# Ledger of designs, part 23: VHH binders against DNA-directed RNA polymerase subunit Rpo3 (rpo3)

Target 1, 262 residues: DNA-directed RNA polymerase subunit Rpo3 (rpo3), of Pyrobaculum islandicum (a1rse3)
Amino acid sequence: MPKATIVEKTPLFLKAVIEGAYPSLVNSIRRVIISELPVMAIDYVVIVSNTSVMYDEMLAHRLGLVPLTTPLQALPPIEDCETGLVDPSECTVRLMLQINAESDKIVYSGDLVSERPDVVPVYKDIPIVKLVKGQSIILEAYAKLGRAKEHAKWQAALASYYYYPRIKVLDEKCKEECKDICKELTNPFECTFNKAWTCRDICGDRLIVEWDRYKYVFWVESFGNYDVETALREAFRILKKKFSDFITTLTQKAGSLVETKV
Key: E = the ipSAE of ESMFold2; O = the ipSAE of OpenDDE; V2 = 0.75 times the mean of E and O plus 0.25 times the DockQ between their complexes.

## First folded at step 12 (VHH)

Design v6 (from t2 with E103T S105E S107N; framework vhh_7z1x_3; at its last look DockQ between E and O 0.76; V2 from the best seeds 0.00; counts 0 for: pae E 2.04 > 2)
Fold by ESMFold2, look of step 12:
Structure v6 (fold): chain B 262 residues (1-262), chain A 127 residues (1-127)
Amino acid sequence: as target 1 above (262 residues)
Amino acid sequence: QVQLVETGGGLVQPGGSLRLSCTASGFTFSSYAMNWVRQAPGKGLEWLSRISGSGGSTDYADSVKGRFTISRDNAKNTLYLQMNSLQPDDTAVYFCARTTTRTYEGNKIKIYYFDYWGQGTQVTVSS
């Protein structure tokens, strides 16, 4: 029933045309991707020594924003971590930062040493702080699964969509008049819905912008904690769980009404 | 007045064992996570292990996991480190340290510190 056609796909980016879906479904997927996907992020630190020029709270803040690879298939579901169904240690990863500067150097995200080789900095070259000879940073960083709903450090991806524009150019002069907004008026992946309407404001009746109420261009950009395919699968898993929980609530309520009435 | 006093250091042969003790006073010992840290000659500090206030949770640096065991006796206000399979590069001054119970929240990241340290005990592993 709903159909998706891939326009562009890399490990960290996906753009697709979605057809035959209600706006409520497309919006639900978008909202889950933006705010509810679980990723590992540093949640607290234990500072053994910090003689750098960077004060502790700034150091911790920078560490908290370092994206970490998140092997969802090897970690418990975040719901199980939140409810206590699994040992908290299975949902927490320790990373060590242990630098005693023998000479001037920059400490990078890649200097974090993780107890789990599958939970590591996505990018190894994020500068954290500069140390001069004799300075040290020794700390333990503890990462846990979380969602952007609680704090932006857990944001896994960006997602958005727009109606698929269908453009008819009645006067070819519109292409030149609108080139600063849309290089290709009839390319729905470059001339987005809003850009098309901006061009319509310029060209008036010489340009027609139409759209299908159930056809969209949808895109997702991962921050690298996992690829976009994993992000999408997890987003649908979360949506399925929401529907499943809703159905369970209705079934319990209905069953309770039957038992009470009898 | 918080005091931490390490004992049990000494000279040991490679492959040998030692048990370090840290006697605590001046605070409610069972309320605080405790740590072992060492400093080899001419080197920086190295965190080794932590134990929760109750003793129910322990954690180790990879360099000592499987060889060292942290424990505590809250009735005696004493922290222990059992060190097995000692090698020359384990030669260091060993400190016990207390983790703070207060945190600072900088942008949703909690920060803990070691606020009190013992004076250290020397461990020397030599052939």
Scores: ipSAE 0.402, ipTM 0.723, lowest interface PAE 2.0, mean pLDDT 89
Fold by OpenDDE, look of step 12:
Structure v6 (fold): chain B 262 residues (1-262), chain A 127 residues (1-127)
Amino acid sequence: as target 1 above (262 residues)
Amino acid sequence: QVQLVETGGGLVQPGGSLRLSCTASGFTFSSYAMNWVRQAPGKGLEWLSRISGSGGSTDYADSVKGRFTISRDNAKNTLYLQMNSLQPDDTAVYFCARTTTRTYEGNKIKIYYFDYWGQGTQVTVSS
């Protein structure tokens, strides 16, 4: 069975060594994390008034890229939203922006007022638009639960992996020669496999770079919508569901073929 | 030609009630969501309420929720706003506005606008 050892963990970042896994599995996890994790993102905007110098399209675009906290435990599963099993309102949140500039000011993401306290801008200091005295922004932004595969605004995290490098330095001078690529050539967590492999071009036979086919360094970084632990749990849920659905479909097809032959 | 004409504004005492009307012409009224928006002196626009084309769905700003009621009669091409428990801070010009939808597909953001407005009707709440 695959084993994961955590090397580094913060609320928004996790690095682990994975052992006993096929590349296909590790890559599947990565793909789910970067493309299928559900997050709230502004999907449409009702503009009541915009007297700023920014075009409505640009304003809406910027709003769409403001990361929102997403309480997955308090929201329907995204599958239910997508299939219409639940009322769409349960998968949507309204945020209001109402600014009348009495003086020159910058409108920030923190100026968005959410109707749901657990769905708010992750960061309050993202600049949206500059207003001069007399200008105003009055709009309603509606956030919807979605996935990055539809649009990047629904991306929740980054993830990547590389083969665990096995490095043997035959000449210590190689470390100095390769320092611009890998400061710590023998540290698999600082010197990635690809970097080490590049160092081989510099050091030649003085550096041996190998890898374990079933051992990886895996990392995930959350954008802040939820913590990395939540992200991983959800990723595994999604992956399991996909496999389950696949097996179900396969079994049904197999059964139908047998019936037709009899 | 699309036209929206607001009526029903006037002077009312605090705690009083008014009913505003907006008569629409020049388009299929029932096909559009309609809105009430107001502008107080020296202040910006404030969205107040929305009603769907069919009238089956309504929404309100927190500032007027429980006091104002939006309705419509599609047979008469008329939008209404019943305003109860009026306060001095409700003094403003009230506008009806038609919602239109534009999809900006380039960034996958849908943008909704108010494309037509009435001339507005003055509501003054004063003792």
Scores: ipSAE 0.465, ipTM 0.739, lowest interface PAE 0.6, mean pLDDT 91
ESMFold2 (binder alone), look of step 12: mean pLDDT 86; pTM 0.843

## First folded at step 13 (VHH; framework vhh_7z1x_3)

Design w1 (from t2 with S107Y; at its last look DockQ between E and O 0.58; V2 from the best seeds 0.53)
Fold by ESMFold2, look of step 13:
Structure w1 (fold): chain B 262 residues (1-262), chain A 127 residues (1-127)
Amino acid sequence: as target 1 above (262 residues)
Amino acid sequence: QVQLVETGGGLVQPGGSLRLSCTASGFTFSSYAMNWVRQAPGKGLEWLSRISGSGGSTDYADSVKGRFTISRDNAKNTLYLQMNSLQPDDTAVYFCARTTTREYSGYKIKIYYFDYWGQGTQVTVSS
């Protein structure tokens, strides 16, 4: 049974040691986190007025990259949106941008006014464009629930892992020679697998780098759409559903073959 | 030929009410979301309200929410704006506008526009 030991946990970051898992399972979790977690992101805009120096397509592109808070518990599951089990409007949120510059000013992500208080810019201070007196931007932005496998604007988090390194220092001079890479050569959370091999290139046979086949340091960094705990729970839900759907497909096909042979 | 014609503007006293109409012709009215936008003297455009083609979804700017009501009668090809509790800073030219159904996109964010506007109707709120 795989075992996880928490090394570091904040609302937006988690690092853990994973033991007793095949690389395929750890990589499956990593890939779901990177590409399949649902977030709200602006998908289209309706432009009423844009007299700024930034042309419409670039303005829309920048708005699309503004991270939005995503209340997964208050939204339909992404699968229901994708299969049409719910009305598309349940998976869409309107945000308004209405700025008429009476003096020179910078338009920020926080100037977006959402129809839902739980779907808003994660950071209100992202600069969008500068307006001079007399310029305006008036538009409607429509955010849709989506996944990064369709487009990077829907990326919710980064995740990666490295093999848990085991390091033996045979010559204490290596500590000084590798000081700028690893301050603590035997600390697997500071001297990561790749850093350890870089030090091995410097020290040669005076440093031994080994690792466990089924032991990893795994980390996740949320982009702020939701906390890392929510991201992990959703990743597990998606994985579970993928396994359940596969089992259902096999059971239906196996049942059909049995019925036709009887 | 697409046409939008606003009517119902005029002079009202503070606290008064008006109902604006926008008569549409030259297109399938029920297929398009419709909007009200105003422009006060010396100010930029201000989007006020939107209603979906079916009439099932509406939205309002905070400045008019609770005082203005957008509606439509698809059988009469007419868009309405009921304006209550009018104050002097509601003085403006009021336009109806159609949201395009055609997607305009050079990048991975889809873009739509208000492709047809009426000529506007003047609303003046003064003692």
Scores: ipSAE 0.529, ipTM 0.787, lowest interface PAE 1.3, mean pLDDT 89
Fold by OpenDDE, look of step 13:
Structure w1 (fold): chain B 262 residues (1-262), chain A 127 residues (1-127)
Amino acid sequence: as target 1 above (262 residues)
Amino acid sequence: QVQLVETGGGLVQPGGSLRLSCTASGFTFSSYAMNWVRQAPGKGLEWLSRISGSGGSTDYADSVKGRFTISRDNAKNTLYLQMNSLQPDDTAVYFCARTTTREYSGYKIKIYYFDYWGQGTQVTVSS
C-alpha cells in the first residue's frame, strides 16, 4: 500500500516522500494537479466603458489571468457545472470594476468587487491598467469554474516528483567538487535525483547514486486559489472518479465483446 | 440600418415616476439582449439594467434595483424602463443600447459590449 510521509508543509506548499507507489500513479496525481483542478477564472467580460489606452481584448485577457479564491466546498462539483446538472449561475461569479479616474492612477486587481466574498482576487496588487485623468473603466467580469486543460488561467497548482536518491559518497572531496550543483549532496530533499546524477558525472566512481523504483519525493505548490490540502483532496477525488469511470467503461466494453462472440 | 430611439424623458419631481421607451428598428429585436445606460452630468456612463432577448431574464444595478423595472415588447420592437421613486441623483441622459458579443479564442475569453446606442433621452429630477 502506498505510504506518504510529509516532509514539509505550509498552506501553499507540501513536500512528501511517497513509498510503495508505481510511477504511473505518482505521475497521474501530478497531471491531475496541474491540469484538472477546478478554479474560478474570469471567462467573459461585459464592457460598459473603456476609455483607457488598453484594447478591450487585452483588458479582458488580463482580467482572465487574475487568480481568484475558489471555495470548492461552497461550489458545486465542477462535473455538475460541465454537464449542466446545476444552474450555470451556481458556477459563475460576477465581479464589478468601476473606475473613473480623477487623477492618474493604476487600476489593480483589488479594485474588482466580487458579489461573493469568498471569490475574490488572491492578490490585490496585480496591476491591470493605467488610467489618466478623465479616463474610465466600467465593466462586469464573470468568473467561471474551469480547468487548466482548457486554459492556463484555470491552473491552480504545480506539482512534480523525482526518484528518492540513495547517495553514497566514497570520497569526501566529491562534496566540494559538486557543491555548486548540490550544496547538500546527501540530502535527498535539497539535492534532487537529477542533481545527484549530475554530480555523478563530476565525481565518477567516487559517488554512488541509486534510486528506488517505488520511492519518490513529491511536492505540490498552490497558486493561492485554495490551500494545498484542498488541492490534494480535490485531486484525489478527481483521480478516483477517473478510475471509476475507466473501470465502468472497460466493463461495458468487455460485456459487449462477449455478446458479439455469442 | 440599426436604429434605437429613446422617448419618455422629461422633468419630474422627486418621488415621481417616468416610463422610458426605446423603439428599435433595422434588426431582429428579440434576438438581442438590450440595456439601459445613463450618463449624469460630469459623470461617466452607468449601466442600469439588462434584459434578455426573450425577456425572460433581467438584471439591475444596485443603484436602481427595486425602483426601476426593465421590460420589452418584442412584437412592438420596444424596450421599456419604468422608473419609480426618482431622486435628483437620477438626473441623466438615458440611453438604450444593444448587446453584442465577441469571442477571442486565443485568450479563451468572451467580451460583451454595446454596439448600437440611441441618441438618449433627458431625465431631470428636480423639485
Scores: ipSAE 0.487, ipTM 0.739, lowest interface PAE 0.5, mean pLDDT 92
ESMFold2 (binder alone), look of step 13: mean pLDDT 83; pTM 0.842

Design w2 (from t2 with S107F; at its last look DockQ between E and O 0.51; V2 from the best seeds 0.51)
Fold by ESMFold2, look of step 13:
Structure w2 (fold): chain B 262 residues (1-262), chain A 127 residues (1-127)
Amino acid sequence: as target 1 above (262 residues)
Amino acid sequence: QVQLVETGGGLVQPGGSLRLSCTASGFTFSSYAMNWVRQAPGKGLEWLSRISGSGGSTDYADSVKGRFTISRDNAKNTLYLQMNSLQPDDTAVYFCARTTTREYSGFKIKIYYFDYWGQGTQVTVSS
């Protein structure tokens, strides 16, 4: 039965030891976190005026890469937006950029004014474009929930894992000989599986590197759209839905076919 | 031919009210989001307000929120802007504008524009 022990947790980072799971399950969670978590990102713009030196397509592209805070619990589920179960206006957030430069200035991500205070740039100091006196940018930016599998602008987090190493130091001189790779050979959270094997190449048979089957160090780093707890809850919700949909498909197909032996 | 014609501008004293109208022709009015934009003398454009094609969703610039109200009558193909508590800084030419449904260049970030604008109506707030 799978078990997780928290090693390190901050709002944007989590590291845990996972035991008793097949690699396929651990990798399924990793891939959902990397590619399927929904975040808000600017998807289209309506340009009223752009007299800056940056052409419209580049300006739009930069705006699309500005990370936005994403209150998943206050927004409709992305699936409801995609199927039309909710009013389209509930699935879109408008941010206004309205700058008429009276002097030279840099337009920052923080100059976007959102209709929702809970969907705003994660960082307010991302430079967008420089304006000189007399130039203007006036546009509406429309954000929607999306997933990184469609485009990288919707990436919510990084995640990875490695096998939990077990290290036995037979000669204490190995610690000094391997100091540039692992500061602490017996710390599985600093001396990762691959680093431990690199140290084994240096120390030879004076260092033993083993590992437990079905035991991993797993970590997640959020890009700030939401905290890691929210990211993990959503990842498991998505994975649970995938299993449920698969079961539904099997029972529907089985109900419509004559019996066959496999 | 697509046409947008603003009316209702004029001279008003500070604290007064005006109601602008924008009569649309040559297109299916209810299919398009509509906007009000103004331009003060010697200044750049200022977007003021937007209303969805159905009229169910509205939004306003902070500078006019609470004082201006956008509305539309799709049966009459008319867009409105009710302007209350007018001040000298509201002196401008006021335009109505249609948001295009045509997508322009914008790989992965779609780009749209205001494709048709009225000729504008002058609003002057002065004692």
Scores: ipSAE 0.542, ipTM 0.794, lowest interface PAE 1.2, mean pLDDT 89
Fold by OpenDDE, look of step 13:
Structure w2 (fold): chain B 262 residues (1-262), chain A 127 residues (1-127)
Amino acid sequence: as target 1 above (262 residues)
Amino acid sequence: QVQLVETGGGLVQPGGSLRLSCTASGFTFSSYAMNWVRQAPGKGLEWLSRISGSGGSTDYADSVKGRFTISRDNAKNTLYLQMNSLQPDDTAVYFCARTTTREYSGFKIKIYYFDYWGQGTQVTVSS
């Protein structure tokens, strides 16, 4: 049974050692995290007025890239949104931007006013556009729950892994020679397997680098839409669902093949 | 040629009511969401209300919610705005505007904007 030992954890970052897992599983988790986690992102914009120097398309694009907090527990499952099981309005949030510049100013992400207090810009200080006196931006932005596989604006996190390095230093001088690559050559959390392997090229037979086929260092970083725990929970949910669906499909196909042979 | 013509504006006392009309021509009226927008003296444009092509969906700005009612008669190609409990701050030129959309696949974003406007009708709320 796979085992995970947490090495480092913050609200937005987690590093763990995974043991007893196949590379395919670890990679699947990684892929789900980077491409399938649901987040809110501005999907369409209603422009009432834009007298700034920025084109409407560019303005809208920039708004789409503003990360929004996404309360997954208070939202429908993204699958329900995608299939239309729930009303689309439940998967959408309106944000208003109404700025009449009386003086030169920068419009920031924080100037967006959300109808939902739990769906707001993660960062309030993202510059959107500069306005001079007399210019105005009046628009409605609508955020939609989506996934990174559709567009990068719906990416929620990064994740990666490497084989747990087993390092044996046969000559201490090797540490000095490799210090620019790995300051802490024998620390598997600071010196990745790839770095260690590079050090092997430098040190030759003076450094032994091995790995365990079923032992990994895994890390995940949230962009701030939700915390890393939420991200992981959701990732596992999605992965389980995918497996379930896959099994169901296989079973159906197998059944159909038997029927045709008979 | 697409045309929008607003009517119904005028002078009204505080607390009074007005009904604005916007007559559309030159396009299939029922296929487009319509909007009311106003501009007060010295102020920018303010969106007030939207109604879907079918009339089945409406939306309002907070500033007019509960006081203003948007409706449409597609058979008459006419958009309406019933304005109740008018206040001095409601003094403005009122415009009807047609919604149009543009999709940008590269940015995975849709933009809605107003492509046609009426000339506007003046509403003045004064004692």
Scores: ipSAE 0.472, ipTM 0.741, lowest interface PAE 0.6, mean pLDDT 92
ESMFold2 (binder alone), look of step 13: mean pLDDT 84; pTM 0.835

Design w3 (from t2 with S107H; at its last look DockQ between E and O 0.67; V2 from the best seeds 0.53)
Fold by OpenDDE, look of step 13:
Structure w3 (fold): chain B 262 residues (1-262), chain A 127 residues (1-127)
Amino acid sequence: as target 1 above (262 residues)
Amino acid sequence: QVQLVETGGGLVQPGGSLRLSCTASGFTFSSYAMNWVRQAPGKGLEWLSRISGSGGSTDYADSVKGRFTISRDNAKNTLYLQMNSLQPDDTAVYFCARTTTREYSGHKIKIYYFDYWGQGTQVTVSS
């Protein structure tokens, strides 16, 4: 049975040691985190007025890349949005940008006004466009719940893992020789397996680097749309669903094959 | 030749009402969402209201919600804006505008524009 021990945790970051898991499982978790987590991102823009020097397409593109807080608990499951089970409006949020520049100014992400207080720019200080006196930006931006596999603007987190390194230093001089690669050569959380392996190339037989096939250091970092706990919970939900669907499909296919042979 | 012609503007006292009309020609009116936009003196454009092609969906800016009502008669190719409880701040040139769309596939962004505008009708709210 897989076991996870948390080594480090903040609202946006988690590092853990995973034991008793196959590489395929750990990698699947990683892949779900980086590509399938749902987040709100601006998907289309209604331009009422843009007298700035920035093209509408570039303006819209920049808006699309503004990360938005995404309250998953208050939103429909992404699957319901994708299948049309719920009204599309439940999966969409409008943000207004209305700036008439009376003086030279920079329009920031914080200038976006959301109709939902729980769906707002994660960061308020992202510059969008510079305006001079007399210029204006008036638009409606609509955020949609989506996934990174469709476009990077819907990416919610990063994740990675490496084999838990087992380090044995046979000559202490090796630590000094490898200090530029790994300051803490024997610390599996600071010196990754790959780094340790590089050190092995330097130290040769003076350094033993081993690993456990079923023991990993795993970390996840949220971009701020939601906290790392929310990200992981959602990732596991998605993964479970995928497995369930997969099993269902296999069962159906197996059944059909039996029928065909008869 | 797409044409939009606004009518119904004029002088009205505070608290009064006006009904604006926009007559469309040169395109299939019912296939397009229509909008009302206004521009006050010395100010930028302000979107006020939108109505879907079928008329089944409407939306309003907060500044006019509860006071203004957008409607359309597709048989007459006419867009309407009923304006109640008018205030001095509502003084502006009012435009009807047709919605159009552009997909920007490179960045997965859709952009909506107003591709055709009327000449506008002046609404003045004054004592």
Scores: ipSAE 0.446, ipTM 0.722, lowest interface PAE 0.6, mean pLDDT 92
Fold by ESMFold2, look of step 13:
Structure w3 (fold): chain B 262 residues (1-262), chain A 127 residues (1-127)
Amino acid sequence: as target 1 above (262 residues)
Amino acid sequence: QVQLVETGGGLVQPGGSLRLSCTASGFTFSSYAMNWVRQAPGKGLEWLSRISGSGGSTDYADSVKGRFTISRDNAKNTLYLQMNSLQPDDTAVYFCARTTTREYSGHKIKIYYFDYWGQGTQVTVSS
């Protein structure tokens, strides 16, 4: 039975030891977290006025990279948005930027005014552009749900894992020889699997590196669109849906093969 | 030749109402989202409202939401702005403007503009 032991947890970061799972399961969750989690990000803009020194394409690009809070429970599943099961307007959020500079000022991400209070810049102090007196930026920005596999602006989180290393030091001189790579050779959270093998290259037979093929150190870091717990729940939901869709396809395909003989 | 002509401006007392019209010609009116923008004396532009080509979707700036209503009559090629509860701060030249359907490509962020503007109509809220 798979078991997870939490090593470190904050709202935006989790590190855990996972035991009793095949590598394929752990890697499947990692890949879903990295590339398939949905977040809101600005997808197009309507520019009314931009008299700043920053040209329109660069301004739009910077706005597209502003992370937005994403209330997954209050939004349709991204699959429904992509397949047209819901009206596209339910998956789109308008944010307005209206600044007329009466003195020199910096326009920040927090100057975006969202039609939804639950879809707003994660960080309000990201500088966008500096305006001098008399300059203005007036635009509508439209955000939609998307996934990192389409474009990096929709990346929600990072995740990785390594096999839990088991290190036996046969010669204490190895500790000093490998000090620049691993400060503590037998600490699996500092001397990771790859670092341990690098130390093995230095120390040769004086260092034994072993591992349990079903034991891992796994970590995930959210970019703030939602907390790490939400990211993990959504990742498992996505993986479950992939399995459910696969079962449906197999059942229909099996029926089709029988139909040919009838 | 694209032409947008605003009418219906004038002098109104605080708390009063006006309805602005924007008559469009030279293009397929129903194919374009339309906007109202104003400019107060000595101030910059302020976007107020947008309506989709079909009229099915509308948006408003917070400063006018609940007081102003955008609408369109595609059979008459006319855009409207009903302005209620007018205050001295609403004094401005009001423009209608067409959102382009041409996509100006930036990286992965699509860009659109207002490509045609009317000459504006003065609204003065005084006394």
Scores: ipSAE 0.514, ipTM 0.791, lowest interface PAE 1.3, mean pLDDT 89
ESMFold2 (binder alone), look of step 13: mean pLDDT 83; pTM 0.837

